# Ledger of designs, part 32: VH-VL binders against L-cysteine S-thiosulfotransferase subunit SoxA (soxA)

Target 1, 259 residues: L-cysteine S-thiosulfotransferase subunit SoxA (soxA), of Chlorobaculum tepidum (q8kdm7)
Amino acid sequence: EVNYQALVDADVKAFQGFFRKEFPDVKLEDFGNGVYALDEDARKQWKEMEEFPPYELDVEAGKALFNKPFANGKSLASCFPNGGAVRGMYPYFDEKRKEVVTLEMAINECRVANGEKPYAWEKGDIARVSAYIASISRGQKVDVKVKSKAAYDAYMKGKKFFYAKRGQLNMSCSGCHMEYAGRHLRAEIISPALGHTTHFPVFRSKWGEIGTLHRRYAGCSNNIGAKPFAPQSEEYRDLEFFQTVMSNGLKYNGPASRK
Below, E stands for the ipSAE of ESMFold2; O stands for the ipSAE of OpenDDE; V2 stands for 0.75 times the mean of E and O plus 0.25 times the DockQ between their complexes.

## First folded at step 22 (VH-VL; framework fv_teclistamab)

Design g4 (from f5 with heavy chain S30D; at its last fold request DockQ between E and O 0.92; V2 from the best seeds 0.86)
Fold by OpenDDE, fold request of step 24:
Structure g4 (fold): chain C 259 residues (1-259), chain A 121 residues (1-121), chain B 108 residues (1-108)
Amino acid sequence: as target 1 above (259 residues)
Amino acid sequence: QLQLQESGPGLVKPSETLSLTCTVSGGSIDDEWYYWGWIRQPPGKGLEWIGRIYYEGYTYYNPSLKSRVTISVDTSKNQFSLKLSSVTAADTAVYYCARTPYTSSGFFDYWGQGTLVTVSS
Amino acid sequence: SYVLTQPPSVSVAPGQTARITCGGNDIGSRSVHWYQQPPGQAPVVVVYYDDDRPSGIPERFSGSNSGNTATLTISRVEAGDEAVYYCQVWDSSSKHYVFGGGTKLTVL
């Protein structure tokens, strides 16, 4: 019998090893800070901003939404254990449905199951609720498991996506976030792929608002001249699944501010 | 209660384009939790998936039909449509519109009654 | 392309148990859904996610899925159960909703 977890663990070791080698002065735990782990001046400025983080109001709004009663008298709070501190539970592979479930998907699934309209994806209330959950989950260790063949298949789809070249620029996620990690592309430093999923949702200055990981995925697709997939598509969920697994051992530190 | 209803010509000439519309009532087509799709069934034969669409315009099609199929959505009318070009007698079938959850393992939980489209000269 | 294989027909006497199989390579790694289609009607889901039942579907309908075979079981078969039954999966590789060929259930 194939030990899929062992295969995945080996991948994680290799993946993280790559970044440890490329950035020997960066502690593993700091990769969750993205480019701010690479540049001291940028980090200093970022920390100053984080004293009064631009997402603070979104977290408060998210808290209100999380506790807002549905028509049936329940709320999002009724759908999640541990007082809602469940960031570390997602993403996971659902062995019943045979698909990856993300936090945002679970939020809307809870709403729909309770007769409420789902939130729009990528931004707005979905990001606010996600931000609240992330905030009360800070410090949780990333520990995504891949145990079954079906889960492994989903993992491998995400992996394939991550390394596949796409778009007019013929670039892959790895092409930028591994090969060009720490380098300037245009006016921006390319973030290392390790830790990409630990700090979402993020308030991006570019957006002027808080947004989800899948919003960022879509943006990256556009950047390379590739057609974006739908938010919470199988493609992006599998990608999130793979990337989160690659970040096993890091700590969740969302929400966060980014450029 | 959600209802789906197919509409369009029941007769199409060979080489022409089959065009159908599905009107959704009792629910919004721009609901983020659902895909909308078309499935057909030739007389006396099994079910064949044609394609699906998300309200934002994302589509997947049956690979065997991809070159001839276009599915579109009109949120203002709460409708989505099917166009199948270059039809032949093999495209004669009952055509169903259906809904499926916004998942990768979904099933079709609501169906229209179906409409027969006959391809004949 | 991924293929689902069903027997073309199954016959059962009233009160007995009907079993309809759906074969597919590693189908146990997929979620299987079952539809009932009475003559001249649209299909209706009777089992979803391998073994869940929609509201309104009798407990006589059950499903299982493992290895290379999914099975729809209809216990205490009634005349009204006579229909064509289809299994269905999502194939992630080809991005295709795949239906089986259908099984005609005849109640003797």
Scores: ipSAE 0.935, ipTM 0.961, lowest interface PAE 0.5, mean pLDDT 96
Fold by ESMFold2, fold request of step 24:
Structure g4 (fold): chain C 259 residues (1-259), chain A 121 residues (1-121), chain B 108 residues (1-108)
Amino acid sequence: as target 1 above (259 residues)
Amino acid sequence: QLQLQESGPGLVKPSETLSLTCTVSGGSIDDEWYYWGWIRQPPGKGLEWIGRIYYEGYTYYNPSLKSRVTISVDTSKNQFSLKLSSVTAADTAVYYCARTPYTSSGFFDYWGQGTLVTVSS
Amino acid sequence: SYVLTQPPSVSVAPGQTARITCGGNDIGSRSVHWYQQPPGQAPVVVVYYDDDRPSGIPERFSGSNSGNTATLTISRVEAGDEAVYYCQVWDSSSKHYVFGGGTKLTVL
């Protein structure tokens, strides 16, 4: 019988080893801070911003939404254990449905199961709820399991997506965020892929608002001239799954602020 | 309460385009939790999936039909539509519209009554 | 191009148990759904995600899925169970909802 977790753990070691070699002065846990781990000036600005972070009101609104009663008297709090400190439980592979479940998917599934209208996927109230959950989950360890052949198949689809070139510029996630990590693109430094998923949702100054990981995926696709996949599609959920597995051993640290 | 109803011509000439509309009542098609799909069944034969659409325009089509099929949505009318071009007698079937949850491993939880479309000269 | 194989027909006496199979390579790694289609009617889901039942479907409908075979089991078969039954999966490789060929259940 195949030990799928052992195969995945070997990939994680190789993936993280690449970044340790390329950035030997960066501690493993600091990769969750993205470019702030590489750029001292940006890190200084970020630390000052964290006294009054731009997502502060989004976290407060997310808490209110998390506890707001549905028409049936339940709330999002009814669907999530540990008072909502559950960022570390997601994403996971659901062995019954044979698919990856993300935090955002679970939020909308809770709403639909209780007769409520789902939130829009990329931004708005779903990102505010996600920000609240992330804020009370800070420090939880990334420990995504890949135990079955079906889970491994989803992992491999995400891996294939991550390395596949696409769009008019013929670029991949890996090309930018592994091979060009730490290099300048216009006025910005390209962040390493390791730790990308640990800090979402993110308030981006370019957006002027908080947004989800899958909004960021769509933005990256547009930047390289590729048509985005649907938010929370199988393709993007499997990509999140692969990327999060690659960060096993890091800590969740969302929500965050980014340019 | 949710109901799906197919409508369109029951007879289509060979080489023309088959065009059907599914009207949704008791729910909205601009819903983030659902896909909307078309399935057909030739008389006395099994079910064949045609395609699905998310209301923002994302589609998947059956590879065997992909070159001839277009599915579209009109949220203002709460409708989605099927066009199948260059039809032959082999496209004679009962056509169903259906809903499935946004999950990939989902199932079709609501079906229309079906409408027979005959392709003949 | 994933293929689901069902027997064309199954005959069972009233009160007995019917078992309808759905064969596919490694189907146990997929979620299987089952539909009942009475003559002249649209299909209705009777089992989903291998072994869940929608509200209103009797508990005598059940499902299992392992290895290369999924099975719909109907215990205490009634004349009203006479229909064609389809299995279905999603195949991510081909981006295709795949149906089996259907099994006609006859109650004699």
Scores: ipSAE 0.759, ipTM 0.886, lowest interface PAE 1.4, mean pLDDT 92
ESMFold2, look of step 22: ipSAE 0.748; ipTM 0.885
ESMFold2 (binder alone), look of step 22: mean pLDDT 93; pTM 0.944
OpenDDE, look of step 22: ipSAE 0.910; ipTM 0.946
ESMFold2, look of step 23: ipSAE 0.745; ipTM 0.883
ESMFold2 (binder alone), look of step 23: mean pLDDT 93; pTM 0.944
OpenDDE, look of step 23: ipSAE 0.901; ipTM 0.940
ESMFold2, fold request of step 24: ipSAE 0.716, 0.745; ipTM 0.877, 0.879
ESMFold2 (binder alone), fold request of step 24: mean pLDDT 93, 93, 93; pTM 0.941, 0.937, 0.942
OpenDDE, fold request of step 24: ipSAE 0.006, 0.934; ipTM 0.497, 0.960

Design g5 (from e4 with light chain Y97W; at its last look DockQ between E and O 0.94; V2 from the best seeds 0.00; counts 0 for: pae E 2.5 > 2)
Fold by OpenDDE, look of step 22:
Structure g5 (fold): chain C 259 residues (1-259), chain A 121 residues (1-121), chain B 108 residues (1-108)
Amino acid sequence: as target 1 above (259 residues)
Amino acid sequence: QLQLQESGPGLVKPSETLSLTCTVSGGSISDEWYYWGWIRQPPGKGLEWIGRIYYEGYTYYNPSLKSRVTISVDTSKNQFSLKLSSVTAADTAVYYCARTPYTSSGFFDYWGQGTLVTVSS
Amino acid sequence: SYVLTQPPSVSVAPGQTARITCGGNNIGSYSVHWYQQPPGQAPVVVVYYDDDRPSGIPERFSGSNSGNTATLTISRVEAGDEAVYYCQVWDSSSNHWVFGGGTKLTVL
């Protein structure tokens, strides 16, 4: 029988090795800070901002939402163990459903199961709840497992997506976030792909609000002139699955502020 | 008490475009937790998936029908529609609209009663 | 494209157990759903995610899935169970909802 975990572990080693080679002065755990690990000036400004982070109110709002009773008397808190500190449990491959389950998916699934209307996927209350969960999960180690063939297939789909060239610009995720990592694209430094998923949701200055990882994926698609996929589509869930696996060993540090 | 109801012409001439609408009641098509789709069944034959749509307009189609199929959504009317162009006798079938949870491996949990569309000159 | 294979028909006497198979290459790696379609009616899901049962579906209906075969089991078959049953999966490789050919269950 094929040891799929071993295959994935080898990929992780190679992937992380690439970035360690490209950025030898950056500690592995610091890749979760994105461009702030690469640019000292940006990092300094970020540190100052983190004294009063722009997402602080969203975390507080998320906490309130997390504990807000549903009509049936339960709450999101009823659906999640460990007081809601479950960021490290997601994403995971559901061996029964044969699909990747993300944190945001789980949040809405809990709501729907309890008779509540699901949140919109990219921003608003979903991001606030996700932010709260992320905040109380800080420090958890990324440890996504890929044990079955089905899980491996999902992983490989995400991998394929990550490396596939798309859009009018004929660019892949890797084309920017690996090949051009640390380089300037216009006025912005391209972040390394390693650690991409550790710090979501993020308050982006460009957005002026907090948003989810899949919102960012859609934005990246638009940037390269590719049609976005739906939030929490199989494509994006698999991508998240792959990217998170690639960040195994890092620590969750969301929510975060980004440009 | 979710209900789906297909509507449209029951007779279409060859080479014309089959057009159907599914009206959803007892729930919102804009609910983020569901896809909406079309399935057809030729007389005496099995089920064939046509396509699905998310309320924001994201679509997936059966690869064998993709070139001829267009599915659209009208959130203001709580409806979604099917257009199948260049029809032939092979497109004669009962057409069902259906709902599926917002999962990749989903199933169809609610179905319309179906409407027979006959392609004949 | 991914193909699901069902026997065209299965016959059982009332009170007996009917087993309807759905064959597919490594179907155990898929999540299989089953639909019941009575004559002249729309399909209704009777088993989903291999072995989960919707509310309102009798416990007589159960499912299993492993290897290359998924099976819908209907115990204590009743006359009302006579219908065509379809298995279904989502094939992510082709972005296709795939149905089996259907199995007509006849209650003798």
Scores: ipSAE 0.876, ipTM 0.928, lowest interface PAE 0.6, mean pLDDT 96
Fold by ESMFold2, look of step 22:
Formats: sequence, structure tokens, C-alpha cells
Structure g5 (fold): chain C 259 residues (1-259), chain A 121 residues (1-121), chain B 108 residues (1-108)
Amino acid sequence: as target 1 above (259 residues)
Amino acid sequence: QLQLQESGPGLVKPSETLSLTCTVSGGSISDEWYYWGWIRQPPGKGLEWIGRIYYEGYTYYNPSLKSRVTISVDTSKNQFSLKLSSVTAADTAVYYCARTPYTSSGFFDYWGQGTLVTVSS
Amino acid sequence: SYVLTQPPSVSVAPGQTARITCGGNNIGSYSVHWYQQPPGQAPVVVVYYDDDRPSGIPERFSGSNSGNTATLTISRVEAGDEAVYYCQVWDSSSNHWVFGGGTKLTVL
């Protein structure tokens, strides 16, 4: 029997080892803070923003949405254990459905199963609910399991996506966020890929609002001249799965604010 | 109650483009939880998946047909459509539109009645 | 291009059990759906995710999936069960749905 978790754990060690070597003065847990661990001006601005975070109202609205009764008398709270402190349970590979399930997918699945209209995927109320769940889950360990052949196949699709060059600029996630990590672009620092998924959803100043990881994926695709995949498509869910596995051992720390 | 209804010409000449529309009623095509798809069945033969679309325009096609197929949506009319170019007699089939959950391993939970399209001179 | 193989036909007496197979290389790693198509009608799903039933499908319809074979089982077969039955999977390697060739169930 193949030990798929051992194969994945070796990949995690190599991936994280790359960043430890490139950034020897950055503690492993600080990679969840992205460029704030690398750039003192950004860190100072971030500390000031955390006194009154731009996502604070989104978290409050997310809590209200999480507890709002559906027409059938249930709520999103009915679908999630531990009062919604469940960020650390997602993403996971569903062995019956043979697919990765993200937190956002689970939110909309709960709504549809209870006769409610799904939220739009990339931003708005789904990001507010996700932000609430993240806020009450801070400190939960990233510990994504890859135990089956089918889970490993999803992991490998995400891995291939992450390293594949695409778009008019012929660029990859790895080219920017591993090989170019820590370098400047228009006076901005490219964030390391390690820890990328731990802090979503994010309020980005460029957006003026909170948004999901998959909104960010679409934005990155557009920047390199590649057509985005659909939000919560198999391609993007497998990418999230791979990226989150690569952050095993870190802790969830969302929601966050970013440029 | 959700209903899907195929419409379009029942006869298409060889080398021309087959064009069908599926009208959705009792529900919205602009639903984030569903894909909308086309399946065909040649007379006396089995089912063949053609492709699917998410209402924002994202498509997936059967590789064997991809070079000839286009699926599109018109959310203002609550419709999606199929175009199959360069048809031959082998494209004679009953064409179904169908819905599937947005999950990867989804199944087709609602089907249209089907419409026969014959490719003949 | 993943291939699903079904027997062309199965005949069964009323009240007996019909078993319709769907063969595929390592099909146990897929989620299998089953559709019933009565003569002249559109298909309807009768089993999904290997062994779940939609609302309104009798419990005598059941499914299983392991190894290289998925099976639709129809117990206490009735004349109204005469139809062609198709299996289907999502092939994530090529991002498309694959149907089996269909099995005609005849109730004699």
C-alpha cells in the first residue's frame, strides 16, 4: 500500500525548507503574516491598522449572517460544529465525493441544502461569513491530510497547477511566490507562497473590501494574461488544497488586511 | 418547478452549424450552485456528454467534440445554447439539456425532454 | 478518455433481483451515478455518489462500487423498471463526464 501522506510530508519538508533557507531570519510561524514579516514599513502600517482593522465590520456582519435563521428555522450555525470555529477543518478531501471541499463550498452547500439561495463566490456575504469563521478559529493548526490515492491525485493536480507556467507572461505561482519571493515589484514586495492560505479571507486596500482566496487567484491570473478558472472550480479548489498542505504546521490567522 | 426545454431546428444540412437553445423555467440560470450541460444520444445508441457551462461563461467540453462545440449563456433570457459546427450524419441525435450541481463529481439532476436533430441533405 | 463498460442487456423475471454492472479501471476511486431511461423518455438519476438515492426513488434501487466494478441492484423488479440504465463518472484528469454504453433491462 502506498503511503501517500509520507510522499506529501516529504514535499512539505522540501517546500518549507526552501523558504527557511531563503529567509533564515523569519520564524516559520511568521510566514503566515506574508510581507509583514519581511518589510518593516508594511509591518508598522499593519500594526496601526490592527487597532481598528478594516475587516472588523465584515466580521460583525459575518457573525450576523452565520446566525441568521433560514426560512426552515435552521441557520449556517446548524451545519458547523463548535459554534463555527472550524477554519482548521478546511480544506479537506471528501472520500465519498472524491473532491476537495473548501470552507466557502461548505457554506453554500449548507445554504442550498436548506433551501436558501447560494452566496456569490468571490466576495460579499460569503467572504463575510468566512471572515467570521476565521476570526473565531485563529490559532487552529494547519494539518491537511492526504490519505488516499484520490486525495493524492487532487493534491498533485494542485501541485502541477502551482508550478505550471501560464498566460501571456508565461509565469507560474512558483516563479513569483517562491523564486521571486521577497523581491520588489513597483515598490511592493512579493510575498512568499508559504503561509498564503492561512490568513484568508483578506481585506485588500486595492479592493476596498473583503474577498476570498479564489478572488485573489482570479486577480493573479488576470495580471499574467491568463483567463481565470471559475471560482470554486475543481482547478482552484485543488490549488487551495495543495497550497494549504504546503503550510502544514503553521496556524490559521485570518481574516487579514493586505495591500 | 424547475423545467428545461430544448428548442431549435430539427433538420440541419451537412457541413452547417447545429444550433440549439435550452430555456430554463421555474428557476434561475444565474445560480452559483449549478452547471448547465448538453448531452446527446444518437438513434439506438448511448448517451454522450457534450459540455457544460457555468452561467458566468466558464465552459468545459468533451475532448472528442471540443474543436466543433461552443456553449454560451444568455442570463437575461434565462437560456443557454449549443452550437456544433461542421456537422455530419454522425451528429444526428436526440439532444438534451441538463443541470448538475457545481461539485466536481456532480450528477445530472434535471433533464430536458430532448429534441431530435437530423443531419441530412 | 476513461472508459466505462456495461453489458448490453439483462433479463430478469418480475419479483427477482437485477444486477447491472459498470466496469472501469479502478472505478472504486470514482463516484458513480446511475440513470434510468424509460423508452422514449429523458434519463432520470436513480442512484448517485455510488449508493445515495434521490427523493422519490424506491429503496429497492441500490448501488455499490469497489475495485473495478460498480453495480446497480434493483430488487423485487417490476415491469415499470424496464429501461436502459447508464452509469456515469466525472473524469477529473480530463475534466469531463463519462457515460457507460447503457444496459437494457427487460422484465419477462
Scores: ipSAE 0.572, ipTM 0.820, lowest interface PAE 2.5, mean pLDDT 90
ESMFold2 (binder alone), look of step 22: mean pLDDT 92; pTM 0.923

Design g6 (from e1 with light chain S92T; at its last look DockQ between E and O 0.94; V2 from the best seeds 0.00; counts 0 for: pae E 2.6 > 2)
Fold by ESMFold2, look of step 22:
Structure g6 (fold): chain C 259 residues (1-259), chain A 121 residues (1-121), chain B 108 residues (1-108)
Amino acid sequence: as target 1 above (259 residues)
Amino acid sequence: QLQLQESGPGLVKPSETLSLTCTVSGGSISDEWYYWGWIRQPPGKGLEWIGRIYYEGYTYYNPSLKSRVTISVDTSKNQFSLKLSSVTAADTAVYYCARTPYTSSGFFDYWGQGTLVTVSS
Amino acid sequence: SYVLTQPPSVSVAPGQTARITCGGNNIGSRSVHWYQQPPGQAPVVVVYYDDDRPSGIPERFSGSNSGNTATLTISRVEAGDEAVYYCQVWDTSSKHYVFGGGTKLTVL
């Protein structure tokens, strides 16, 4: 019988080892802070933003949405245990449906199961609800399990996606966020891939609003001249699954603000 | 109550384009939780999936038909459509439109009544 | 691409148990759905995700899936169960929905 978790744990060790070697002065847990752990100017700006975070109203709106009654009298709170402090449960591989389930999928699944209209996937109310859930889940451990062959197959699809070159610029996620992590692109520093998924959803100044991880995936695809996949597609869910597994041992720290 | 209704010509000449529309009522095709698809069944034979669309325009097609198939949406009319080019007698079938959940391992939970399209000279 | 194999027909006496198989390479790693198609009608799902039933489908309809075989089981078969039954999966490699060839259930 194959021990799929052991194979994945070896990958995690190698992946995190790469970043520990490249950034020996950065503690493992600090990779959840992205470029703020690497660059003093960015960290100073971030600390100033965190005094009055731009996502504060989004968290308040997300709490209101989380508790708002559906037509049937239930709410999003009816679908999630622990008062909604569940960020650490996602993503996971659903062994019955043979697919990765993200937090955003679970939010819309709850709404549809209760006769409500799903939220749009990339931004708006789904990001506000996600921000609330993240805010009350801060410090939960990243500990994604890969226990079955089907789960391992999804993990490997995400891994292949992460390393595959694509688009007009013939670039990969790994090329930018692993090989060139910490280097400058114009006036910005390329963030390391380790810890990418721990702090979503993010309020980006470039967006002027809060948005989801999969909105960021689509944006990065466009930047390299690749056609984005649909939000919450199997491809992007498997990519999120792989990336989050690679951050096992870190802690969730969303929502966050970013440039 | 959600309903799907196929419409279009029941007779198409060989080498021409088969064109069908599915009208959705009691629900919206702009729903983020669903894909919309076409499935056909030649008389006395089995089911063959043709393709599906997410309302924003993302499509997957059956590889055996891909070169001849276009599926599109018109959100203002709450409709999606099928065009199958260069038809032959082998394309004679009952054509169904159907809905499936926005999951990887979905199933078709609502079907139209089906419409027979005959390809004959 | 991925292929699902069903027997063309199954005959069973009323009150007995019908078992309709759907064969595929490592089909146990996939979610299998089953449709009933009465003569002249559109298909209707009777089992999904291997062993779940929609509201309104009797408990005598059940499913299982392991290894290379998924099975639809209909216990206490009635004359009204005569139909063609199709299995179906989503194939992630080729990105298309695959149906089996169909099994005609005859109640003798």
Scores: ipSAE 0.555, ipTM 0.826, lowest interface PAE 2.6, mean pLDDT 91
Fold by OpenDDE, look of step 22:
Structure g6 (fold): chain C 259 residues (1-259), chain A 121 residues (1-121), chain B 108 residues (1-108)
Amino acid sequence: as target 1 above (259 residues)
Amino acid sequence: QLQLQESGPGLVKPSETLSLTCTVSGGSISDEWYYWGWIRQPPGKGLEWIGRIYYEGYTYYNPSLKSRVTISVDTSKNQFSLKLSSVTAADTAVYYCARTPYTSSGFFDYWGQGTLVTVSS
Amino acid sequence: SYVLTQPPSVSVAPGQTARITCGGNNIGSRSVHWYQQPPGQAPVVVVYYDDDRPSGIPERFSGSNSGNTATLTISRVEAGDEAVYYCQVWDTSSKHYVFGGGTKLTVL
């Protein structure tokens, strides 16, 4: 029988090894801070901002939403264990449903199951709830498992997506976030792919608000002239699954501020 | 209480375009938790998936029909539609609109009663 | 393209157990759903995610899925169970909802 976990672990080692070689002065755990691990000036400014993070109110709002009773008297809090500190449980491959389940998906599943309307996927209340969950989950270790063939297939789809060239610019995720990591594209430093998923949701200055990982994926697609996929599409869930696996061993540190 | 209802011409001439509309009641087509799709069944034959749409306009089509199929959504009317161009007798079927959860491994949990569309000169 | 294979027909006496198979390459790695379609009616899901049962569907309906075969089991078959049953999966590679050919269940 094929040990799929071993295959994935080897990939993780190689992937992280790439970044360790490219950025030998960056500690592994610091990759979760994105460009702030690479640029001292940006880091300094970020640290100052973190005294009063722009996402602070969103976390507070998220907490309120998390505990807000549904019509049936239950709440999101009723759906999640550990007081809602479950960031580290997601994403995971559901062996019965044969699909990747993300935190945002789980949130809306809980709502729908309890007779409530789902949140929009990219911003707003979904991001606020996700932010709250992330905040109380800080420090949890990324430890996504890939144990079955089905899970491995999902992983491989995510991997394929990550490395596939797309769009008018004929660029892949790796084309920017590996090959051009640490380099300037226009006025922006390209973040290393390692650690991409540890700090979401993020308050981006460009957005002026907090948003989810899949919102960022869509943005990246647009940047390269590729048609975005729907949020929480199979494509993006698999991508998230792959990227999170690649960050195994890092710590969750969301929500975060980004440019 | 969700209901789906197909509507459109029951007779289409060869080479013309088959057009159907599915009207959704008891729920919103803009609900983020669902796809909306079309399935057809030729008389005495099995089920064939045509395509699906998300309310934001994202579509997937049956590869064998992709070149002829267009599915669209009208959130203001709580409807989604099917257009199948260049029809032939082979396109004669009962056409169902259906809902499926916003999952990768989806099944169709609600169906319309179906509408027969006959392609004949 | 991914193909699901069902026997064209299955016959059982009332009170007996009917088993309808759905064959597919490594179908056990997919989630299988089953639909019941009575004559002249729209299909209704009777089993989903291999072995889950919707509300309102009798417990007589159950499913299993492993290896290359999924099975819909209908225990204590009744006359009202006579219908065509379809298995269905989502094929992630081709992005296609795939149905089996259907199995006509006849209650003798």
Scores: ipSAE 0.833, ipTM 0.914, lowest interface PAE 0.7, mean pLDDT 96
ESMFold2 (binder alone), look of step 22: mean pLDDT 93; pTM 0.944

